# Designs tried in a protein design chat: miniprotein binders against tRNA-splicing endonuclease (endA). Part 26

Target 1, 353 residues: tRNA-splicing endonuclease (endA), of Methanosarcina mazei (q8pzi1)
Amino acid sequence: MNLLKTQLKGDRVLAGKEAVAELYKTGYFGRPKDDGLELSLVEAAYLQSRGKLDIELEGKLLGFRAFFEQASLRQQNFELKYIVYKDLKERGYYVQPSAADFRVYPRGSHPGKSAAKIFVHVLSERQPLSVKLLQESVASAENVHKQFILAVVDEESDLTFYEIKSASPKGEMPEPFPAVKADATFLEDRVIAWDAEASGALYSRGFYGKMLDPERLQLSLVESLYLFSRGVIVVRDRKGKIFSFDEFVEKASEIEGSFLRKYSAYKALRDSGHVVKTGFKFGTHFRVYRKVESIEKIPHSEYLVNVIPEDYEFRLPVMSGAVRLANSVRKRMLFAVEKGEEVEYLDIGRVKM
Key: E = the ipSAE of ESMFold2; O = the ipSAE of OpenDDE; V2 = 0.75 times the mean of E and O plus 0.25 times the DockQ between their complexes.

## First folded at step 10 (miniprotein)

Design gE3 (from G1c with L43Y L55E M63F)
Fold by ESMFold2-Fast, scan of step 10:
Structure gE3 (fold): chain B 353 residues (1-353), chain A 81 residues (1-81)
Amino acid sequence: as target 1 above (353 residues)
Amino acid sequence: SPEVQQEIQKLAKEIQDLAKRAQEMGDPRAARLVQYLARWIKYLLERLEQTGDEELLELAKRFIERLEERVEKLEQRAQEG
């Protein structure tokens, strides 16, 4: 078999006019340029492994190992990108290498038939991932109406694919709290509401807190500040003195170091029509429900929510663990990114390609 | 084995010195390229240490020579500014 003769040049492999007919028009490999074909390093490695071309560097013919080593020198994370590229090709996808890693065409389509549907970003499981950079990448994909997929390569060279998208969750609760007034006391690390009628309404209609008995409702600190800020409860210390907003925040922050960050997310979710329960049952900050009709008919929560700061760096095993946990209980995993008083959401789920 | 390990240490030191020179050029693109190439050659030397493969040793030496020439040319261009 006469293989196509190509030249390694910089971070590209250059082929003659014959390669346009044999590789581009048949399989959409490379990019036609002038009278020839320009192949990316991952495309060239894949085609070389398939016996489709010979690669030369400065007059020397390179075997697969030699070319792979050269490609690794010339492209950051080449090994990881090759693993992902090969996997997608073996699944039957048409894949266009890009500066952001890969553009992938819909199953049953190709570059000549439709636009790319998916942007794929490749990372080692050991690499930290900035939430800021992740949000920018997701926004870039969404601005052109494409899916953003993160391809994570572990130490065994196994692949896991995650779809990441921005979210603007909206609940269906008709009101964020019932029209009641209650007196409450800040005790130790919690708030207790004392009025039986108001406590009953907050619990059974608002789905706030936990009833200790028919006359006493225990509220978490984030629930308490939310209701206090809306004038639903009046919070006193043990001596009967009413808290100001700043006094409450100061005391709550002393008890919970991350209080204000969690409160921002709690407030945003309640204001958007959700029922929000404090977490830890599933190792998350919150469990979130789109609509709850009655305390006797509480559905499965829609989301598990973890609140993170805007300068957060994901450790991919931790992210993978959180997503796996949410999937195991048939919920979606949301990361609420706190940006001052504003909150943005990332919806992260594992996908099959 | 001991001869290969000694050679790897010498080449690793040469790469560190070239990377330092790249940082001093003040051209961020040139500095990043040289640091990228130095990082990969270091990876190649680590594989050489694991395998004892003499072909990898010869490849590493050639790449270090080319990297040194590139750094020298970039330093010359910076001085001509």
Scores: ipSAE 0.000, ipTM 0.112, lowest interface PAE 22.2, mean pLDDT 81

Design gE5 (from G1c with Y36F W40L L43Y R47K M63W; at its last look DockQ between E and O 0.02; V2 from the best seeds 0.00; counts 0 for: pae E 13.9 > 1.5, pTM O .579 < .8, off the site)
Fold by OpenDDE base, look of step 11:
Parts: C-alpha cells; structure tokens; sequence
Structure gE5 (fold): chain B 353 residues (1-353), chain A 81 residues (1-81)
C-alpha cells in the first residue's frame, strides 16, 4: 500500500486531495480544505503508527519517534491527548479533534450519521482544574446537549474518565423543622438545646443534631445557625447573653474556618427539602438525604457533598479519591460551589468508556 | 507534592500579609485576633507539611480566606469610623 505523503506545518499535518477519499470519507480523519486534508498532530501520529502516512518536515522524512518529539514541542499536552485518542479509537469510537480536545461519537455512529454526543477534555493528574473553567465547560456542553467527560491520565498513563454534570438536587421533606422553640447555649465547638420536648422534636422530626441524653440535644454550628436564623432556637453564651447573628457567625467562624461556606451549602440543602448530616465518616462535609421518614429508619444517603469556593482549583487525586469513596458506598459525589449567597452543584461520577 | 509545597508557601505569604494589614489598622483587638488566627493557620500549615494531608490544606485555605474577609471587614469598619 502506498503511504500518503504529508507535511508537518505548524501544529497540523497537511495531506493532498487523495487523503480526503482515503482518510476522511472512510475513517473521518482530519478536516477537508480546498487544497487537501488537514490532520491534527494526534490524528497524524495515530495514522503514522498504523502505517498510513509518510510525514515530512522541511523535506526530511520523520519516523514515528521524530514526529512524536516534534509534535510534543508544538502542542501542549500532546502525549496525553495522543494516549486518550488512541484509547478511544481502540475502544471503537469515532473521535474528532475540537476546542474541548475531542468530540466523541457513540459506538455505531460517525460524523454525518449523527451529532457527537460527548466532549472529552484531557488532563494530567498533576494539572490543577479550575472550578470556574470546569463549570463553564460543563454549561457549554449541556447547552449543546452533549456530555462533558474529563479524561485523566495518571503517571503510569492509565486512564480514568469522569462525567461532570450540573446538578440541582431537590429534597422531599415537607418542612425543614418542627414548630418548636428551645433555649440553647454555645459552648466550645457546639450548641446544646436544653428543653426536653423541643430537643426531642428537633431530633426525631427535624433530624437535627444528636441527643446528649434524653433531655438535651447537641447541635453542630451549621445546624445551630440554621435553627437560630429561623427563630427555632435562641443561642446564648456561657454567661447567658443572647448572641446576635453576627456574633454567632464570628464565633463559629473562629472555630471552623469554612463555617460560612459550609453554612451556605447547609442552608441551600435544607431549604431545598433535604436532610443534611455530617459527612465526616466519608471524608466529606455532608451526607445528604432526599427523604427521611423516621430517626429509626434513616435510609442510605444519596449524596455526599463537599463545599468549595468559586475560585477553587481541584487537585485531581483529591477529586478522584472523593468520587471513588462516594461510589464505593453507592453515593454520588456533589461539589457545592459557593457563589456569594447562592450555591451551584457539580455532579462528578466515574464512567466506563 | 511540589504543588502542595507551593500552595503552603503561597498560604504562608498570605497569612503574613494579613497579619501586616491587621497591625496597620491600629485596632489592638483586631490585630490580636488576626494574629491568633494566623498562628492557628500556621500550625495547620506546619502539620500539612509534615503529613501531606490534603484535608489540612483545604482547612488552611479556608481559614486564610476567612482571615482575609475578616481583615477586609475590619478595614471597612475602620474607614467608616
């Protein structure tokens, strides 16, 4: 078989008009241009590895090694993009280069038969991932009815794929708290409610806190501010002075450095009809329930929630660990992104390609 | 990881800058509070350097952000008074 003669020019490989028939119409490689076919560096490397291309640079024929080295110099993350492209091709997908690295067609589909359904973005596990950029990328994919998949390449060149979605979780609890009032004291790192009837109601019907004894309820700082802000509890200091909300927030913020952010998410989840409990045992801020019928029959929580700032940068190993942990306990990992008083959610799940 | 170390260094600098801003405000109570919080965060950063615990890094970041917000609120109050 005669190898197609091509030329490396900038960040592309240029092929003649014959390549349009041999590569584009049969394999959907490259983009047709007036003068022939334009291949991405990744497509060219793949086709060269399959013995389909001769690639020249300034009149010199490049072997696979020399081309790969030149491509690495010309395109950031070329090696990683090639690994992902090769894996997807070997899995039987049609793949086209795009601004989001790759557009992937479902198995049994190709360009011209249907639209690409998947955007694949490629990252090294060592690369930070901006939450803002991730949200923009997910929103852009969703706006065109595509899935956003993050392909993470580790140090051993193993691939892990994550589907990232916007989420708007809704709970089914009819009321966030029972119609009771209790006096409470802010101690060192928690609040205690003293009224036995109100404490029992908050625990058994509201699913707040943990009973210290049959009469007294221990509340977390976020539970306490939520109930205090709703007039369900009055929070006093150890001297009997009633806290203002500002004084409470200041004191709670001194104890827990993420209190305000954590509270924003707690409030949003409770206001949206969820039961929210600590996720400490799962290495997360919260475990979240859509519905709880009774304290004796607490279901498995559907979500784990971590709260992150708007300017957060994901470390991919940390993200991977959190998603893996959530999946191991049959839960979804939600990241609650604090945007002032509002909270937006990202659902990150491991997928098999 | 080199990235964790770079973040620790960045966070350590941010703490120093916040401590300096708190001293410049002239409110001895505000300055003491910021210095106390700065010491707590510094301790977390030192533990982070020793353990590599990413959870501690997140805690330290969040505490620095809060220190910054608190310093900014104190600066605003000092300008309005």
Amino acid sequence: as target 1 above (353 residues)
Amino acid sequence: SPEVQQEIQKLAKEIQDLAKRAQEMGDPRAARLVQFLARLIKYLLEKLEQTGDELLLELAKRWIERLEERVEKLEQRAQEG
Scores: ipSAE 0.005, ipTM 0.220, lowest interface PAE 10.8, mean pLDDT 86
Fold by ESMFold2-Fast, scan of step 10:
Order: structure tokens, then C-alpha cells, then sequence
Structure gE5 (fold): chain B 353 residues (1-353), chain A 81 residues (1-81)
């Protein structure tokens, strides 16, 4: 009843000229080609499920299951792509299948009136995601002024959508207090500064470390190297010998995993005008503040930051957990990708489609 | 002091040259560490131009000398492998 007769050929479903009027001009399904309409496998499956077309293979009519099985053999990740396609269509989006995955038109827009604004990449929650490939995909989308979204399908076929974009965060804080000089001692896994006046200034004006008592300021290892490299503190061992940067880095790297990588991100964030707090509060490497006016009224941090190497592979449940954590404390999740001298940032957030 | 400024400029050139030698090494991991250490010393030297801290200046000279020895050893291993 009102069903269009179509034919499965290769990785496409071919329909006659009637389908151009009934499917393309009304709903923008498929692509007009020659005197007919060429449908992708996900479009054909969706339309078949809605009772809009019959699909034949070599003169034999295929039911939904038979067609779905054929499509799965003809296209990688067909099942995952179909789940995402169906969800987006039921939300009212116009969706154009592509070699990557999908191009999506924003609400109130469609093919023929404007360009697609959203690239959607589909993957299973079990699939590892290379940071290098992710950065390349995000850059490719941003170069053509499109939003990049990951559609993650779990074992129960539930979907979660993440927007990923490059970031260049800039704070409004001044550089460390340049007139301050303090002697500090490397003790166990931390650095303690002893000068009360200088320590007080580093804490209350620079927002470094934690006061343990009126006579001592505890600094993290990354804070210590940052201040030491600027001549603000001089770090000594228990016998009074001044550490070289080489000796400091070697000792710090023994105590703290990925110390150099974390330091590069810490330095980049401080140099870009942020207050950066270290430690395991919220389970991330850093909490980052765009502006802090006084120690008496520290605002909520804008970002949680995890530092990762350029060869990192995301496990999607871990990525999801980090994003959920940031959202639960009203912060954005940044991943700082360390590339030696350079640090690049990915801003990852959950979105509702 | 103009004499101290000239000395700091000379040390800055030495550290820049060490960073370049590190970049030309066949060991990316060792090169990255040397470049990291060179950048730390370079920034310290820039601040010493403003503060005139004689102790830190003498220490920076020794640290540059040690970094040069590290680069020379890495270059020797590259020639032997």
C-alpha cells in the first residue's frame, strides 16, 4: 500500500523517479541520480521500517530482517549507524549519510536552504578512540565551521552525544609576584617554603600552595618548579644544597608519575593567566580558575583538567565518567594534550540533541 | 650592570645552541628532555637580567655546563649506535 518498489545493489538501494517526489522532495531522503533516487542502506532500512518501500534483491522481496542482515554484510558498523540514524530522524533532524558517518542539519534547517552544520561520528562504547584521530576529526569539522559530535552506543543500544571542540582557554590573572624571593626545602614528596612574608604573598596574591601554619607554605612539585624556574623560590635539600633543575626534575619524576607532562600543562595554564590548583579533589590533575581576586572568596573553578600524552587512547566509559564528574560540579572538562613544548586542549561536553 | 647583561646574553646564546643540537639528535625522548631543561634555564636567565641575582647566575652557568656534558654524551652514543 503506497509502497515504492526498490532494488538493493552494492551498498545502495535504487528507486525510480516516483521516489524523488515521494521521498526526496518531501523529506530529503537519498540523492537524485539519473532518472531515479539513490538511498543509503540506513535510509532504506528506516523507510522500510516505516512502511514506505519494498526492497528486492535479484527479484526476491526482502523482509526487514533479511535486508538488515544484507546491509550489515555490505557496510561496516551498519547496526550502530542505523541506531543513531533512527534516533536522529525520530528527533526530527534532517540527516545526510556520508563516508565518515553523518552530516546533520540544525533544527529549522534542511538540505536546499542551508549547509549542514553538524558532523556526527558513531562508535561503540567498547571502541578505543585515538586522541590523534580525534583531534584530526575535530580540526577537519572546525575548518569548515561545523560542530563535531560523538554518538556513543552502549551495550543496551542507548545513545549519549558528546560535543568535542578545540579550546584556547585564556585567564585574566597577572604573572607570579616578581619581587618575592623565598628559600624552600624539598621534604619527602613536597616542597616547603619558610619565609613568612614571601610565603604569605605567594599564597594570598599568587594563590600558590597551602599554608600549613603561619611559618610554612606547602607547594606541589609542579608549583615549585614553576616558581623555581622564575627565581621566585630557591629549592634546597635537607643539608642546604641548592637543587639544579635537572636534579629537581629527576627527583620529582621519581615521586610523581608523568611529572614533565603535568608540568608542561601547569606552566601553559599559568602562563595563559589562570590560577591552577593541584591535587586529587574531583579526581582530575588540575582545577583551573580564569580569575581569582582574593583568597577569602575563591570562586568555583571554570575547568577540570586532565593531562594526556599525544598517543593516548580514550576508553569511552572513562571519558564519559570524567565529563559526568565535571557536569556534577558545574565545570567544563578539558583534556590537555601534551606535545612537548606545545599543549593543545579538547573541550568535551555531553549534549542533548 | 652592563657586564652582567653581556654575560647573561652569552649564556642565553649557549642554551639556545644546546637546544638546537638536541633537536638534531636521533633520540626523540632524550632530545625532548634536553629542550625542556634548556627552556627552564632560558626563562631563569631572562628573569636574572631584571633581578641581578649573582648566586642564581653562577648556578645557571654550572647547570648549562652539565647540560652541555649531557648533550655531548648523547651525541657520542648516537655516533656509536
Amino acid sequence: as target 1 above (353 residues)
Amino acid sequence: SPEVQQEIQKLAKEIQDLAKRAQEMGDPRAARLVQFLARLIKYLLEKLEQTGDELLLELAKRWIERLEERVEKLEQRAQEG
Scores: ipSAE 0.470, ipTM 0.830, lowest interface PAE 2.2, mean pLDDT 86
Fold by ESMFold2, look of step 11:
Structure gE5 (fold): chain B 353 residues (1-353), chain A 81 residues (1-81)
Amino acid sequence: as target 1 above (353 residues)
Amino acid sequence: SPEVQQEIQKLAKEIQDLAKRAQEMGDPRAARLVQFLARLIKYLLEKLEQTGDELLLELAKRWIERLEERVEKLEQRAQEG
């Protein structure tokens, strides 16, 4: 009977002076305003559900259902945000609604002891996620030294949390390619280098391709263009005519979808000191090694990489599947976002809150 | 050799002229594409100069031919409106 009385106004719930002492100073709910307390809609719904306050709208007392329906009309994604807020509170976090969705304090901390270290953005699994907006959000969080987490709510209201970071992977290979020259032929869907000495060097020192036999090296299309563009190999068609860069890209694109985009990431990864191989058996464009010292002792690759255009829209179930597969084989999932000749990387991983 | 170096200088000038022609058309997409291709060819010419590899000369000539064809096509579009 002696509950705090509050008023729904706009997209906020306003409480009197006693709420500051009872809710803000003891639980860090809301923010003090006009000698009272201003609560977000999710905070108000949470507190109402726990019997801590009553909410009125224009003199009428609202039960939980009526308030929840009003909140849904006043705030987009209110239901999703409430589900995430309630879950984080039940896990023991101090959570502050903000211009983004939530600022979250690390375990064992609260406002007044430390700064919030985590930004959480809330999405439904059905909502697309713009790569451009994601990159901007991650950069904003990283500029102030905060972790960025995506909270995805599925149709059964179960939560999955992803940590998303910018990445600058750097390998340890000392040379981008061996100092050799080879003549090569573009066959139906792959390139063969014919010179035994050059093929051996490309394979054993550069870790390019796969030896077809002791004398000949099979190269993928991205490997071929990389070496070709650097003058390490000369690529001819089956009649002996030398390809131009554009002619190679055109023919390769007829064979392999998104070829030039894949090449941009391949080039960037090789240029930054990595060994790069197909990720086909993992369902990705590439598997990537920081260093390979010999063909006799090839380590486990560290990254799986998918290449995407800068205007890409993630379908969250697809993103989730790629991240889960990478984690199941103990690799990190990188998404290389093509930006002209350059790429920018997002490291996306599942995290437990 | 001196003869190869003279050919490299000739090819480098041709690339510069093609890039200038693309810029003068006032089509930013065309200019960016031609600049990209010109940079790749310049890299090949640098490798040719370092190594003297005759196959790189043949390759560079082929790529310059393709670049010229691209620029001429773009110029034809600009003249027709």
Scores: ipSAE 0.000, ipTM 0.346, lowest interface PAE 13.9, mean pLDDT 86
ESMFold2 (binder alone), look of step 11: mean pLDDT 77; pTM 0.677

Design t0
Fold by ESMFold2-Fast, scan of step 10:
Structure t0 (fold): chain B 353 residues (1-353), chain A 81 residues (1-81)
Amino acid sequence: as target 1 above (353 residues)
Amino acid sequence: SPEVKLEIFRLLYEILRLAREAKELGDPEAAKQVRRLAWRISNLLFRLLITGDEELMEKAHQLIDKLQTIVNKLQEQAEEG
């Protein structure tokens, strides 16, 4: 085996013209520049580990450990990026390192014949992830028709991949509420509708709430505000005084954390033709159905939804837990990002590369 | 920081909710496990408030994920009958 001689310089490894033929034209490693080849630090480490090149720094030959330590000093998150790069290369992918992270070519493709299809962002499990930055990265990838993947490295150097994409869920329900009117009372942390006909219609045709008995319906606070805003229910306190919209919002916000944020998402989902169930079944804010035809047999929900603010920072173990939960019950996990009057959705799923 | 204190408050509410849900599902052994985990999480968050050791927040999140998994399994079993 003929080892190529290279030089570590700044955040790159420089090789001569022979490396273009031996590394770039055969395996698409590095970037041809001038009369030679520039390798990223992760590419150089991978090739050194495979016995393909020698790396020198100021005339001194570096072993793998010495080079790895130098690379770690020269590039932020080098170890994490190397773990991900090595894994993808061992899976047979062509990978192009970039300032952001990696561009990956689909199986059977390479840099010389087609565009990269996948953007990979590398994170430590302990690193917080801004939802704003995440949405910007996803939008950037989608604007150029590429898949966005998070590669999360844990303390044991184990690697998990998540696909993140924007979503625009559309339901198939023709009307979000039946044309009825009911008197209701605010009791503790819920609202009770007392009118038998209206309660029956809200439950059997609108799929709202839970029947306490054949004539009385229990509504969650977000369901109640939605129906209140449509003039479907009139809500009174225990003394018979009618709530104003603002009084209801104030009282509900005292009882339920992030009430208005959850309401914005609930309203958006209902207005887009979904049936939405509350109550934190499966530990999410909502279970969402595209179509429900009969109360006698409710189908399996299509989505689990967690509502988050636009300034939210994901804790990756919490994100991982939510995704595992959705997978365990064969549903998709959506994060509904509240932006005032707008709600945007991120679909997060675990993928095998 | 103020953000850490708000997160602590949110997590304390979450564990109380999960413990109540487990109790209502009628599995005494699982309910005891959930309450014991809730107690451990509360102690970690209290230590974080006193010491400022933010590594404890990560441990609290991991334990809450485990709590949620247990409660979800109980809910699934109850629904399936």
Scores: ipSAE 0.000, ipTM 0.113, lowest interface PAE 24.9, mean pLDDT 80

Design te1 (from t0 with L16Q S42E N43L)
Fold by ESMFold2-Fast, scan of step 10:
Structure te1 (fold): chain B 353 residues (1-353), chain A 81 residues (1-81)
Amino acid sequence: as target 1 above (353 residues)
Amino acid sequence: SPEVKLEIFRLLYEIQRLAREAKELGDPEAAKQVRRLAWRIELLLFRLLITGDEELMEKAHQLIDKLQTIVNKLQEQAEEG
């Protein structure tokens, strides 16, 4: 292993023909160009730290600190990208740096064997993450059949990796609601169904609400609107007047923040064959079950769901907390993105690289 | 009636299509109004499905016509800028 002389030029480091044999053919560092080798700033910093090359700027040799300072001036977020690059290299991955992010080869593969299968996007924990930009990035990766991973760097330079993918969850429930009719009353901040037989069916076959006693079923506002919209319940005020759809929405929206957004997601999940439970048991908007056969034998839910608007900006500690909560109970975290008439899902999970 | 059930599902598809068209025109507030009207029509169609009250079908058709008129006006506004 010889120390190679290289030149810092713009946002890249240029090496001669010898570097192709010593760095590219042995470890797939850089890109062969014009009979030489072109290295990204993160590759050059890593190789310099390993004692594999010397870097010159206008005839002057740069030590590691001097080069790192130059690289930081020449590339946005260089420090964060270097931390992630070094971590991935120390884990044994082959990595192709890009102007924005990284392309990573799956474990046990390299550029000479297969295509890169992973896109890695690097973020500071303090950086807000637009859901719109996130969905665009995920879609771009999925369009070329690659995984999308966020590498989040905290203030202590600790790394956490998250896989983000589009989801189209489908449940296995044969019917979203039982074929019953119930009279119900809107009381303060909740809806109570009064018919014992219909309430029993809604609870035991439809898995709606919470039984207060054998004669009374308490329904959440989103459950109530769903059943009302399906003609399963008739909702009255305390004076016996039947609510119109708009009257119900107006009253529920006064009581519950983001009611319509939550309802859009609730409706979509129920219509796709899921059992959906409310009540914030795990600090999320919903717990979602692919199939429930009996109220006495309710399985663990498959997903925890948080509903967000399409203009939402994640604070990464909040995202991390939600993912950690789901992982602690062996569930997936879905973010249901409300987009007018449609709901799209992002499945976010922590991954071990 | 099997014919009534088939018509209900056809109308459910139609309102989903109109709501999607309104969303694609890029006016978020107008899209919300269209979505709320679509939800009211769904209520009538599901009440018809459960009760068999065929008079609700005529009301549903009338509201779908209004929904189509709203979407047509939004399309005209989008084409003009």
Scores: ipSAE 0.000, ipTM 0.168, lowest interface PAE 23.2, mean pLDDT 83

Design te10 (from te1 with Q16S A19W R35Q)
Fold by ESMFold2-Fast, scan of step 10:
Structure te10 (fold): chain B 353 residues (1-353), chain A 81 residues (1-81)
Amino acid sequence: as target 1 above (353 residues)
Amino acid sequence: SPEVKLEIFRLLYEISRLWREAKELGDPEAAKQVQRLAWRIELLLFRLLITGDEELMEKAHQLIDKLQTIVNKLQEQAEEG
């Protein structure tokens, strides 16, 4: 069979009129332009690997290795994009290269039948990912009702896909915390509530803290500030002086890193009707429950939550590890992005393409 | 280093040879699996060639050994028929 003759120019591979019929109309490769066909470097590499075309540079025929080297010099992350493109094509997807890497069509569909439903962004596992840029990309996809997927390539050239979407979690607790009043003391790195009846109600009905004994409830600093801000507890220092909100934040921030950020997320989740458990059982900041009816029959948490600042740079192995952990215990991984008085959520899950 | 570049070229030829041997054995599902692994190793070797990250060389050797083991098993199965 005769191969199509093409020319490498800049970051594109140019083919003649015959390529429109043989590649575009049959498989939706490239973009028709000036009577010919313009192929991206990843499309050209894929088609060359399948014996569909020859590529020339300045009158010289390039073998696959020579073309791959040229493409790598002409496009940042070419090798990673090629890995992802090839994988998606082998799975039977129609894929269009774009400024945001790839647009992918649903299974059983193609460019002539429907709109692309998936935006795929390609990253090396060693590349840092700005949460601000990530949120912008997710919002852009969601505004046009498309899924946003990260394709992460590791050092072994293995590929993992993650779906990222914004979340607005809503709890179903009818009474998020009981109507009680309790005196409490800030001791060391925690707050202890002393009233047995109020402590029992906060623990058994509000699902706050841990009972140290029948008379004492231990509250985390985040839980304590939340209850204090709601007028449920009065917190005193060892000398009996009542803390103001700002005084509590100052003291807690000396003890716990990123305290105010964690508090903002805790408050937002509680205010939206969730039960929130603190501590590091799964290496996350919080475990979040939509509804809890009894302390004796606590269901599995719906979300594991990590709180991050708006200027956070994801380390992809850390993100991958967190998602893997949540998956292993059949929970979803939420990242709560703290923006001063506001909190936004990213739901990150591993997906099979 | 020049020694690393020579080894990369040797391994690229070895991968091509193993893929051709697997294709000739007539098992299309196994051949597709061999092809996919071969392509992934080839991409890793191209990355090593372009970036100079020599840590990838040990990984490439391990994956090529795995590829050779797969092809050897396919050859044994073909000879039994």
Scores: ipSAE 0.000, ipTM 0.244, lowest interface PAE 18.6, mean pLDDT 82

Design te11 (from te1 with Y13W W39F I50L)
Fold by ESMFold2-Fast, scan of step 10:
Structure te11 (fold): chain B 353 residues (1-353), chain A 81 residues (1-81)
Amino acid sequence: as target 1 above (353 residues)
Amino acid sequence: SPEVKLEIFRLLWEIQRLAREAKELGDPEAAKQVRRLAFRIELLLFRLLLTGDEELMEKAHQLIDKLQTIVNKLQEQAEEG
């Protein structure tokens, strides 16, 4: 078979009318334009590597490596995009390059049969990723009914895919607050509640804290502020003075970093009907349960949660580590984005294409 | 730097040599695996060429050493047949 002759121009490779029949109608490569076919640089590189076309620049025939170097000079992150494109093509997917990297069709479908289902964004593991830009990209994909997949290329050119979606988790827990307020004391880095009946109810029905003995319940600082703000406990310092909300926040912030931010997420999760416990053994801020019936029958938690500010920049190795850990224990990884009084969630999971 | 670029081109040639040696051994599945790894390393070297990030050079050397080890094992297996 004769190879198709093409020309490299700008950030595109131009082929004649015969390429429409041989590449577009058979494999949905490129975009018909005028009486020919316009190929993206990643499509042209892939097709050249398979012996389907010759690429010329200014009358000079380019070998694969020469073309690859030219493409890299003409398109930002070309080499990373090519790694991802080639991987998806070798898996049998139909892939359409776009200004926002790739649109991918589900297995058994193609551009002529149905809409693309997946938007893929390509990024190096070494590049920081703004949570604000990530949320905007996810919202954009969701608005047109596409899934958002992040394709991360590490320093060894290994490829990992992550699905990122917005989330609005809802729990099923009632609000089992006792009728009588419990007295509590702020001691060192914790709060101790002293009423046996209230402590028992908070622990056994609300799943707050840790019992030290039948009369003493140890509460985390976020648990304490939540219960205090609900009027369930009264928190005093060692001299008997009652804390105000702001005084409590000030003191707690001296003890643990990002306290108010963590509290905002804790409050949002509790308000939406979840049981929320420390995520320390998983290296996260929280582990979260949709429903807990009794202390004797505690299920596996559904989510691990890390709280981040709205101006956060993901360090991808840290993100990957958190997601990998959640996956290894069969939980979903949520990032709670704190926006003042509001909290938005990103559900990030590793996927196999 | 010019020295880094020269080293990258030397390593690109080395990768091609290893892929050819693996092909010559007559095991098409092993040759395919070697070719895939060689291509991944080649892309990493092109990334280094474009960015000038010398820190990634160490990773390229480690992967090339791994590729060499794989080819050496294939050569040993071929000689035992």
Scores: ipSAE 0.005, ipTM 0.371, lowest interface PAE 10.4, mean pLDDT 83

Design te12 (from te1 with F9L W39Y L43V F46W)
Fold by ESMFold2-Fast, scan of step 10:
Structure te12 (fold): chain B 353 residues (1-353), chain A 81 residues (1-81)
Amino acid sequence: as target 1 above (353 residues)
Amino acid sequence: SPEVKLEILRLLYEIQRLAREAKELGDPEAAKQVRRLAYRIEVLLWRLLITGDEELMEKAHQLIDKLQTIVNKLQEQAEEG
């Protein structure tokens, strides 16, 4: 008989001295305390399901269903946490329940060999996820040199794991600005540069815009403001009046939603040495290239980038869809969090545990 | 909005994936029917992306769920022999 007698008290299950030898020293379940072993509710449920212990509440033996119902009343999100805990245990991981959900030991390691290297946060796919809280959680994990993983449980109790990390992407492109200024005109919802030599250099060396013909380069509004702010182009209205920075921003903001937010991210990516392309080919704000050598042989972009405000709340199905789309076209998904003049990046990718 | 555009493109990818999976199951007639439904959904999604008509999004989701159900049924038939 390997069944240990335990008692449910508060949000813990208490076991005697025998449990230290049978559960902690062999499998690293629970926490030794006094002469016994203190188990979390998810650990106790898992061990009960494996026939390793009996759980009593005030003298009454609880079956698995009765204990699961009690645990659900005693711990918020117990059901989701149990699903994730059971999955990780069945994959062979050693898992320590914590206030931040779980600490996980890397495959082939255990508590007696090394420190936990992974923080796992559990969410239902129906829960909104604040970018601010996500960034705080990622930073907390990174400050102690741990990987941050989000475990998302869907309505069918299927589980998907995402690694989320802060990113500081750096490109390898030199600053490709021509010595000569190009004259350009703001037409409807776009900017057109008219000088063939300067336009050709911007397109073939800087990888800006789209050539309409040998004499004309079409620039997106964020590209235009970037080049204008660097003194590379002079932008005029149809009457020949030169735009100021503020006048350009005002007009562009009337045409494009979240123009300034997108511009901040565009500028940050270009300033860090990337080639940045706009357009809705993949529905993201930008496609980002670490290095481009020739317009004749443009590689696949390394990143898809969506720009979001610092008060953004993810809907997890949308986040999951974005990550899946990026992976399907062999790109990484970056979310650029706009904080005024500063831009911070979250790199989100699906992982197999 | 960026969120809506991202969702539309995710759905466009999903229907293309489902059509490819159906083709790989080796039933040419079923694959053709899946491609026809995928094309109808694609037209709706492109229309939504161009016009901003948000009422089409729910209809697109319903049709994609139907498409997934058909592909799942084809996979089950392939497994049973």
Scores: ipSAE 0.000, ipTM 0.102, lowest interface PAE 25.2, mean pLDDT 80

